# VH-VL binders against Large ribosomal subunit protein uL10m (mRpL10): the designs that were tried, part 3

Target 1, 224 residues: Large ribosomal subunit protein uL10m (mRpL10), of Drosophila melanogaster (Fruit fly) (q9vpl3)
Amino acid sequence: RGKINIQRPKAPHYERARVVAVTQPKYPELPKAKSCFKTRAERTQQQQENPYNEIIAREVRNWLDHSRLVAFFHLSSITADDIFRVRVQLHKQNLHLKSYGSKIIEQAVKNTRYEAIVPLFHSNHCIVFSPDPEKTAALLRIVRRVPQMVLLGGIVEETMLSRNQLVAYAQMPGLHAVQAQLVQTLSQAPGHLIQQLQAHQNSFVQVLDVHAKNQMNEETPKST
Key: E = the ipSAE of ESMFold2; O = the ipSAE of OpenDDE; V2 = 0.75 times the mean of E and O plus 0.25 times the DockQ between their complexes.

## First folded at step 1 (VH-VL)

Design i11 (framework fv_imvotamab_arm2)
Fold by ESMFold2-Fast, scan of step 1:
Structure i11 (fold): chain C 224 residues (1-224), chain A 121 residues (1-121), chain B 112 residues (1-112)
Amino acid sequence: as target 1 above (224 residues)
Amino acid sequence: EVQLVQSGAEVKKPGESLKISCKGSGYSFTSYWIGWVRQMPGKGLEWMGIIYPGDSDTRYSPSFQGQVTISADKSITTAYLQWSSLKASDTAMYYCARLGYSYGDWYFDLWGQGTLVTVSS
Amino acid sequence: DIVMTQTPLSSPVTLGQPASISCRSSQSLVYSDGNTYLSWLQQRPGQPPRLLIYKISNRFSGVPDRFSGSGAGTDFTLKISRVEAEDVGVYYCMQATQFPLTFGGGTKVEIK
């Protein structure tokens, strides 16, 4: 029996402990003990149609269904400490930073109105969820200080918006009803909007590929 | 003295939240994995998950993913196991254990005394 | 997941006689470093588990020499050469070669 009432986005269990942990001094881990245990588990991971993936996909669907603001980001190289600090800042504004594998995202949105977002997740990515669309301005203010996070687009009040449309929305203060109407007015035809989001991602991915290749020339990357 | 000390027994009703603890002492807490094990009445042992307190890397057994939350607080050398909403089927003895590492070997060498959790209507 | 099958379910033993417990894994427990991370644990009534043996055959500190482990690949055995009253309890094999970590179903050792 896997019956759990997930009607609302998960509340963080250790909010206060996490804030304390972020401010605590961090000591180096013992690489040998951790590496030895981790290596085999990582290697054995199944790639497809794992029952575990369906459980996580259901969680993603729940977040999508209960969030009035969803923002999609490309995520460049960032340290665990830095992303954790960003997550804490976002959480203070009821903004929830999540990262899921592309296959889980695809499984979650398959046969739904959101299926068109799948191409956005073919590279490193993260998603920010919130039940409050008025927090879009706070989101953009926080992310502006994180160059590793590049806004691709989002969903506001069930309407897909490009990066520029989200920026415009953030600059419009008002009542929720008025803001929802403005979102509908700003939105492009669904096909055109998706095409704009895909074009933006493709341009960014190409730039990232060039950057990654230049980085690989400066270190010893693993290759086939 | 190297030891793991767990919190006391709990009696709860279905739907209630619960957080139990496992405090490590006498060793470098951030250098060892801590695991949680469930033992239902009259049944065998089941791994629930493990955490590396040094960076909070957490791994859940598939049957416990989404059922519980494992965390750790370095400042007080304590690991936690938490439920948002308890079920009667969560009635069990819960153990924490340390993954030791020495001379190229690794094994679970240190166990807490256990925390009995009873969930009944 | 690696499935650990443990036999017998129970082993009633006369005091001073030997006892033998078998553990079989659904796949090889040899890790990439050539080591096999199979352990044996003892749980006495009302007590937490206690490590007896690690890496198939290595006795943990303080464990009596009457306990011995053997095996390779997928087949493993725990032997108690002369069972004493204090050996009453449930014995579990455990693999730590692959996550998720898995236990055998347990073998109850009791005096007849």
Scores: ipSAE 0.000, ipTM 0.390, lowest interface PAE 11.3, mean pLDDT 75

Design i2 (framework fv_imvotamab_arm2)
Fold by ESMFold2-Fast, scan of step 1:
Structure i2 (fold): chain C 224 residues (1-224), chain A 119 residues (1-119), chain B 112 residues (1-112)
Amino acid sequence: as target 1 above (224 residues)
Amino acid sequence: EVQLVQSGAEVKKPGESLKISCKGSGYSFTSYWIGWVRQMPGKGLEWMGIIYPGDSDTRYSPSFQGQVTISADKSITTAYLQWSSLKASDTAMYYCARHEYFSDAFDIWGQGTLVTVSS
Amino acid sequence: DIVMTQTPLSSPVTLGQPASISCRSSQSLVYSDGNTYLSWLQQRPGQPPRLLIYKISNRFSGVPDRFSGSGAGTDFTLKISRVEAEDVGVYYCMQATQFPLTFGGGTKVEIK
């Protein structure tokens, strides 16, 4: 069986990207359990370790290992055509928009330095990968006009950054020494970063709720 | 300090071509959009378009699409506004301005280039 | 396009007195992120525009505290608490919530 080199992730061509958006993946049958005396938890774990999921998890792991820029987004309701247009625009900048299930992400980052990102994927999400951290400014420019995508944070040069820290990074001078110093300075303990990323996600949900209410109701004057 | 310096005043005849410049200094030129704004004599401000110098992504106001060309040369930190054929109605002061992402506002402005088109 | 309407067209004020400028948009300026991208610019005679206020009420660096912005939705106000001689000029509101970016028609502040 032929093998493709999975050490360097590749973005699909325009037509291939369109086909992927409309096709359904076909998962292989799980192997039969070798022992009926294993606990329910062990059997459930074996069933969840679908060979197809492991292949996709390895792909995700390779994207993380070979991308110097990784950005995480909350994704609200968006049409397939709209997300396709965004994906094409990002691809022109060597920015690769990917969507993976939470279980696959967890499997991919298990026992790696990226394990702390798992809590970010409890709701609808997508990830943008790039080998070029200089593209952070281009990324923020493009997603600025896509309200359905809300930046949660990311990883630059293996350092986890919050939304505000990624934005600060994008605005820094092109001197790589200054950028490297900024990444180190903006770095925070994983617990603090996760809390900040979750706060940003919750803040966005609250803003959407307020916006929806304001859109349905007239602004109330002081006299009411 | 952060500064945008524009080229000098121009006096042209209808039908002539023109390219005016806006040079940025004191900041990462490729990290900020540069917008162009027209102000006709005695009138208000009109947004013409905007360019991201890092990749030359350019967006025009519908009123100016096809009437002007906006470009940038990041090697000399300079943005340009160009006409292939000037009209008398192009007589105006033209400003370049740096767009700041978080405020979504034009925070630094050039001194302006006066373009006069008359027969 | 969002249409920005400024009132008054001109505002003659005596030195040291307050001035108030209104700006109304044809549509809500609240962006999907909850922010309102309404800014105010000052243009002194013979000078380029200068940013005064962004996102309704935030003063830009170097702008005196006598300038303040307020408002929500479609109605916005710029106030100058004590007009100084250097405040003479034309003031513009600008929206960046929706492309194309649009400006108000301007309000001329002059000494009376």
Scores: ipSAE 0.000, ipTM 0.417, lowest interface PAE 20.6, mean pLDDT 76

Design i3 (framework fv_imvotamab_arm2)
Fold by ESMFold2-Fast, scan of step 1:
Structure i3 (fold): chain C 224 residues (1-224), chain A 119 residues (1-119), chain B 112 residues (1-112)
Amino acid sequence: as target 1 above (224 residues)
Amino acid sequence: EVQLVQSGAEVKKPGESLKISCKGSGYSFTSYWIGWVRQMPGKGLEWMGIIYPGDSDTRYSPSFQGQVTISADKSITTAYLQWSSLKASDTAMYYCARLDFWSGYFDYWGQGTLVTVSS
Amino acid sequence: DIVMTQTPLSSPVTLGQPASISCRSSQSLVYSDGNTYLSWLQQRPGQPPRLLIYKISNRFSGVPDRFSGSGAGTDFTLKISRVEAEDVGVYYCMQATQFPLTFGGGTKVEIK
C-alpha cells in the first residue's frame, strides 16, 4: 500500500466526550414512548451525529486502507496518565493508537472486506495502526507492559491474523522473503478467524465476570 | 557477538555520588531493554529497574524508586545507574542485563560492577 | 508483587546423578497472550548469571541438553539429567509476567 500523507486523518479530530456520547447505544433514562417521539432537540442532536459519524467512519476506512499493520485490542480500565504514556511510546515507533465507537466502526467497514471485524468491538476496545509491518515486534513489546490491553488479532499486509499468528509474525526475521512466506501461509478465511477471536473474547469476558462476581457481587448487573 | 561491558569496581564513602555504566555492542541498542540487578554479598538477585534506550522509558522496582536513577545515552550505546548519596547498605555487585521484554527474559549479562561503600 | 519461592536441595548431588530444582509462584504466571514468562538462570561462583531456560522449557543458545524445564501455572521445575562438575552454582527462577520482575531466592547445587 502507498502512503498518502495529506489524505490521512488524525485521531484527535474529535473530543473523547463526543465519541463516548455517540457510542452510547441505549440511555437507561429513555422510556419507550420517548424513544418513539423525538423532541426537536433530540432530533437535532441525532441529525448532527449522523454527518459526524460518516466523517469519522471515512477516517477509519482511510486508516484501514493505508495501514499495512492493524492490531485489535480489548481495553480494560486504564488511567489517563498510563494510556498517554503508551500513546507516546507507540507514536515514536510510527504506531497510532485510535479509539472509535462500535457504531462508527460498523459504518466504516460495512460492505467492505473488513466487515468481519465488527464482533470484536462489542466490548471496550482500541486499534493500533501503522504503515510499517516491521513494527509488529515493537508493538507487542510495548503492549506487553500494559496488562489492560489484550491482543485479539490484527491485519498484516491485508491478511487477517489471529493473536498467535501475529505473535509468530513478530518473531520472524526482517527478511522480506521470510515475512512474505509467513503471511502467505497464515492466510485464513474470515469466518475461521472470527470464530477463534469470539471464542477467546467470550472466555475472557467469562473470566472477568467470575472475578468481578467474587470480588464485587453488587456491581455486576449486566454480566457477559 | 552481543556484549555488555560494565565499568570497573568502585570504592566510595557514605554520602558520595556515583554513576556506573553498561556499554552494549553487537546488537541494536535501542531495540532492547537494559535492566539493572543488585546482588548483595552472599545473597540472591534483586531487580532494580529497566530502561528502553529507544525512548528512555524507565520502570523501577518499588524498593528502588527514588533511590537510584537509570538513564541511557544512545549515541554511545551506554546505560547508567546512579546514586545521588551512597549508603553502606548499597555495598553490592551490580549487573546490567539485556531484556527483550516481549520475550520476557534476560539473555545477556554484563560482568558486574562491585560497589563498596565504607567509611 | 509475585513472590517466587525455591526449595533448597536436601543434600549435595553426586556427579552423574540427576538433580531437580523447584520453583513456585504466589500467583499464575500465564500472561494475557497465553505465554508463561518463567526463566531459569545459573550463577557459577564468581561469575554473572547465565540464562539457561526461557518460557518454561526452551533452552537458550549454547545450553547443554542435560538441562530441561517443565511446569505450568504456579509450579515449575528445572532438571539436570546428569550433573557435571561445572554445574556447581546457584540456580534462580525469574518471572516477567508482571512488574516488578521477581527472582526466586536461589537453589544451591553442590557436588559431593
Scores: ipSAE 0.000, ipTM 0.420, lowest interface PAE 16.0, mean pLDDT 75

Design i4 (framework fv_imvotamab_arm2)
Fold by ESMFold2-Fast, scan of step 1:
Structure i4 (fold): chain C 224 residues (1-224), chain A 119 residues (1-119), chain B 112 residues (1-112)
Amino acid sequence: as target 1 above (224 residues)
Amino acid sequence: EVQLVQSGAEVKKPGESLKISCKGSGYSFTSYWIGWVRQMPGKGLEWMGIIYPGDSDTRYSPSFQGQVTISADKSITTAYLQWSSLKASDTAMYYCARQELWFGEFDYWGQGTLVTVSS
Amino acid sequence: DIVMTQTPLSSPVTLGQPASISCRSSQSLVYSDGNTYLSWLQQRPGQPPRLLIYKISNRFSGVPDRFSGSGAGTDFTLKISRVEAEDVGVYYCMQATQFPLTFGGGTKVEIK
């Protein structure tokens, strides 16, 4: 292969253990008379969960503050082995793939300049962080080969970029700072820029939906 | 549709430098790896190394590390294999071939460049 | 490095008769994704190699159905059901499971 890492570790045992640990049996619903009430145990559990979420939210804020490249992806169903393989390949390029729940992301970006990105994370998602914006081309190369990861947009040098703008940025050799400044100038109103990014996400999701429906009419792929 | 076209045959003396080329067409050049394979006269195939033109990520077979340099120029969709100082033992047919990450195999091959090194 | 051993070195065959080539790897070729990256290449006299079969048994585009691949783990076979004159050449197995990529020594298919 084109990969140097000959020995790949098996899917991390800690990842499997965490997934298994959070898998819970179906719980019976409370009787109608009590369905709107929270039990003492439920209130205690919610109070205990709040500190944990805030700790993870601080981790997310740290990644956002110390990364000059942040890319947002929609994530379709993918095996543990496949995502681990992608994670290893990205890590070799100093690209760090992270996945967080939507509530944690909301807590992390609340009252920050990133708050407007919350709507991007209502479906399955993942985020790639890097301190090096020159790695944008390497990121797009790797993700091009992972059909389960769909680029939605990103942040480069604190500038919000749509999918197409991020692709264009990757093609600008040695002009990254100028490119980011130009993008900011073209869409300098923060609300307008965020709306543009969200519109591109919606357009891409629509294209994927149409493509998927068209593919359902095919019995065999055009190429394996 | 997909084609890899290599430069013409070369005749060189030991100690001379050489750079041969492989031009891709009919596909997204920056989306596929280009590998180099050596075939000595009357012998089998040996993998030398591979490059991803999109970011020039290059990997060498341990047997060829330090003996050759692989590079690419994406503006003209061309990959290169280069020697700083040729040896008589470099006499061989050199092939370039395209590789897609998902399959790991070389699916399309160039026609080959014959390199003859003799005093 | 994974060593790929091919047998036989030469396979003289009568036109219309089957030919079979074996390839053995020094280590399992099963990759961490569950796929086996074992492929077969054909090289006709004076021509570049051509991909015939990839991932053990999948025929590449434009390859006639008389070519088939089989095997698992460390033992693999390429079969030509009815050899034609155009099938004369050297056949190589290769593995892409482990870096560096390695090839078998080749099997020469000739007409008797």
Scores: ipSAE 0.000, ipTM 0.398, lowest interface PAE 19.2, mean pLDDT 75

Design i5 (framework fv_imvotamab_arm2; at its last look DockQ between E and O 0.25; V2 from the best seeds 0.00; counts 0 for: pae E 5.8 > 2)
Fold by OpenDDE, look of step 2:
Structure i5 (fold): chain C 224 residues (1-224), chain A 120 residues (1-120), chain B 112 residues (1-112)
Amino acid sequence: as target 1 above (224 residues)
Amino acid sequence: EVQLVQSGAEVKKPGESLKISCKGSGYSFTSYWIGWVRQMPGKGLEWMGIIYPGDSDTRYSPSFQGQVTISADKSITTAYLQWSSLKASDTAMYYCARGYDILTGYFDYWGQGTLVTVSS
Amino acid sequence: DIVMTQTPLSSPVTLGQPASISCRSSQSLVYSDGNTYLSWLQQRPGQPPRLLIYKISNRFSGVPDRFSGSGAGTDFTLKISRVEAEDVGVYYCMQATQFPYTFGGGTKVEIK
């Protein structure tokens, strides 16, 4: 009884071979599943050709133009659920959390006073808009609970602020209130102006002092 | 000068209610967090909770959640810590502290402490 | 909760000699902003806690140069270059990276 060479099975009888050949399931070549994962690059290119991008860019510009507080955040491995939670919290404070593609942002701010923000949008990011600059402190308090949100900087009253400057701004009591009062005082008749001007100046000095103190604490050399 | 002044020592019986205070001065009271820390006799420090007087945002340590109430009255720049029903185990020194960083990174100024003694 | 472990529990030191206190956290104290919110506090007998060091190595206002903080991630050290009589007390490390904030168990510095 010849050792059945399992490695080289004898060719089946012609008729069997024919049946086997015909019955071999031609597995359709799995459609090369175009990796549904359009590379980030392909997604970005498709976004450029979408007429809707212009609409979205206009929306972004509108937000920028009508917001007195704008804060930029990097998002680090944040879940949709986490974002939703934060959004709800922010919304309660009349803070609007938005996320846009980098290309959209670039298009939106091109040739505008906001062009300087483009470098902030290299990765996953979100923007928080508010018509009220006094909400800066509230924003930062909320974000403190969200480690996945990293403050990059912001715009307050048309002024670009670094992260540290924004934090300092938030810690300053009533700057805008004081400014508003100052403007009101300046608009009033000269007699009331002097006393009120002095009061406002003192308030400003106090605010500046607080700011200076905050800066001094940041500049304290890391004792190696 | 930044100062936190706490209310005086309290001697209470179990089951009594208590509210102690921490008054801030020399800074914008509504712009900084106030925290409460417990120190039992001969023991270490324990965070109880923090409050932002500007909007009364309050956060409790899990171990103190439901056990105490932290509040603030911004009109008089005062923060409060209160118990509805004291226990003997509540005997401790209680400190209030100001959060310097808006992100509550550290606490720079501390009250002098309020000693609470609960004994039958 | 982040557990903060301090060593030693007690540190008897001769006047003029250096002291070193270690603090270890159960997890990294690096926050998303890149900062490490570790602080050192001093509590002298019968006094409230006092901030010495914030963010690992920054001396708070009025703190003598003999105090220094170092470390990274989960391991931190407070050093006193020359212990003075006024340095007697309990020292605490504190993390504020994650709420609830937590203290170490404390290290008692005493004069021999």
Scores: ipSAE 0.029, ipTM 0.568, lowest interface PAE 5.0, mean pLDDT 83
Fold by ESMFold2-Fast, scan of step 1:
Structure i5 (fold): chain C 224 residues (1-224), chain A 120 residues (1-120), chain B 112 residues (1-112)
Amino acid sequence: as target 1 above (224 residues)
Amino acid sequence: EVQLVQSGAEVKKPGESLKISCKGSGYSFTSYWIGWVRQMPGKGLEWMGIIYPGDSDTRYSPSFQGQVTISADKSITTAYLQWSSLKASDTAMYYCARGYDILTGYFDYWGQGTLVTVSS
Amino acid sequence: DIVMTQTPLSSPVTLGQPASISCRSSQSLVYSDGNTYLSWLQQRPGQPPRLLIYKISNRFSGVPDRFSGSGAGTDFTLKISRVEAEDVGVYYCMQATQFPYTFGGGTKVEIK
């Protein structure tokens, strides 16, 4: 039951909490206590009959259908506080940062023209949505400050673009006609685009592996 | 053609305020960064800071944080570098430069420079 | 801050001979996107700096083919295959991988 004219004592945090509530996915808790040792059949049936996944998949489809700008990112280790600050900064520019499980993404794009994006989401990821494609420049500028977010590619005006194509789009003037012409010029066969997006992901994984090995070898002593 | 035109040379006394300008033309001013670089007489280049005129987002070098203010007026496609109180150590050539890559990967076009001399 | 070290401090070169300038960073310049944001600038006497090369090896528009850049990680080189009289000036490397952006100390190219 809604309450009229009730305010929280922490009014200074209301706007922040409201932004989090709007931008964060919400997961209902299971009402029943479950045994630690579920049977194989029970686990399989539980996964197949999770109605919540269908609701969230429909939410993702709605974001895809109503956004003229969608950008895909690989997400490295980042604290909850840091990602929250990024969400707030993006939200001020009408850019909506969302995180969904790969299975939910797969269910959302199944039997759609965007089914080809599923391989991009097999590692840690996040997606930014906006109804305004002119915000591509603002998006890339904000992400420049967040090294944990690596741009993989995106969709602008229903056209799939690689990282380099999206950067080129962002540098064009804000005239819709010029931007539409650029998108048309930069578009490629879907097979080639997906290959390019996967190559970027694979290169990033290689860079992370090299950095991890180098960090182990260059361990900084705590004593000085 | 892309051009960055800076204001003329200044001769000031310590303690005086100063605001120098960098006017961009031939491109979308709000779509590129503007950086400021100092070159002391006979010395190399020092990055001071950068601004994105589209939303006035700024980053400063720690050495210059609190010493200068960078701003921009997109209605006249002009960026500014300002001191509230000049010191003799501020004597230098000051360059503005355009950040080409929207992720700020390099400076492609440079202004002609503004010589600032601070002496008593 | 990332420290950029250039060698040599000065390079007297005979006209038509090659010149090589080295730039070393105190840490890797590879950004999380896999790109290396290393640039080379030329400053002729009395003139503002001019971009020569960006992202290690890409020549900026209008820059002659005699200029080339190479390197990876922390070690980078600018080469002038045949030095001409107009190439006299100071050359700087710059990194934009992380804030604050930093420059090398400069290398003065002179005709002997």
Scores: ipSAE 0.007, ipTM 0.507, lowest interface PAE 8.8, mean pLDDT 78
Fold by ESMFold2, look of step 2:
Structure i5 (fold): chain C 224 residues (1-224), chain A 120 residues (1-120), chain B 112 residues (1-112)
Amino acid sequence: as target 1 above (224 residues)
Amino acid sequence: EVQLVQSGAEVKKPGESLKISCKGSGYSFTSYWIGWVRQMPGKGLEWMGIIYPGDSDTRYSPSFQGQVTISADKSITTAYLQWSSLKASDTAMYYCARGYDILTGYFDYWGQGTLVTVSS
Amino acid sequence: DIVMTQTPLSSPVTLGQPASISCRSSQSLVYSDGNTYLSWLQQRPGQPPRLLIYKISNRFSGVPDRFSGSGAGTDFTLKISRVEAEDVGVYYCMQATQFPYTFGGGTKVEIK
């Protein structure tokens, strides 16, 4: 008879917690739980756990629905310390750095106007969400110091913008709501067909980027 | 018309403080970087630092970190360069310049320059 | 720091003849977004610098078409197809790919 119960052991210490963690999925590993970015194995395990994926998909949907600014980046190799510093700087500006698997993004945007973003997540990536579209300038300025984050484009006031359009938007002070409405009208005028093509091809963002580059290259600044 | 107008020439003695100004007009002051560039007599250009007046994000060249202070007052669309204690080696022409956009640092418009002379 | 090296240090040219100025960086100026943040400045005697060329080859507003820029990676060239009297001055290349921003040492163009 003892005070120690085999079914209720004394307070877990590292070695005993380690044994339990080895027999379980990698979810209880402390260092991995501190990162917002996941290994390939963790992404695969996440895809196999459907109820967990649905909770995360609802989170993504909620971010998309309540963020007036969403920016997409390709992410090159970066240390955990460097990405943490970037996340802290962004958070001070109400900018929220996240990463999600493509299947979770697909679940989150199913039957929404944002289905065209899914192809962006077939490679290393990160996303920045914010309720404050006026923070676009701060976002781009912070990320300019981070070569590992390469801007692909974004969503501002429910309108998809190419890289060049997002940069131009960031420098248009005042009347942002009116300017975003005008861009939305021009970008969405062809209708739903472009978004359906994007869902099967990875070219929509590139087409918009080409159009934005042609427009910006031809309109060299004069006197402001 | 985009214009950067700097304060007038200064003649100072070593140990004195100084604050020179750069007033921007003809554009949205808070949407563009303002940089400061030193040109010593008969020499080339040296980048001192840059400020984004919209949120006062300020970045210094390592050579000038701790030697000068760059600031801006967006209510009067003016950027500043200041020294707490001038040295004779601070004798130079100082230019302010505007960055073209928030992603690039090339300077599209330049002020006329402020000559600072520090001697006994 | 990225070192910017210009050659020649001085370029005396006959009026109406071409001039060519080279700028070399100690490392690639191509940023991860595909852009190369290399610019050329002109400083006439007694005047502030002025922007001529940005992103290697784009002429700034009001710059005559006799100025052209070219290059890639670490090697860049500014060309003046027919030098005019008003082109006298010192020309600087500048990189803004990474902090600290750095200038070349300058190339003096003068009429001989």
Scores: ipSAE 0.175, ipTM 0.603, lowest interface PAE 5.8, mean pLDDT 78
ESMFold2 (binder alone), look of step 2: mean pLDDT 93; pTM 0.947

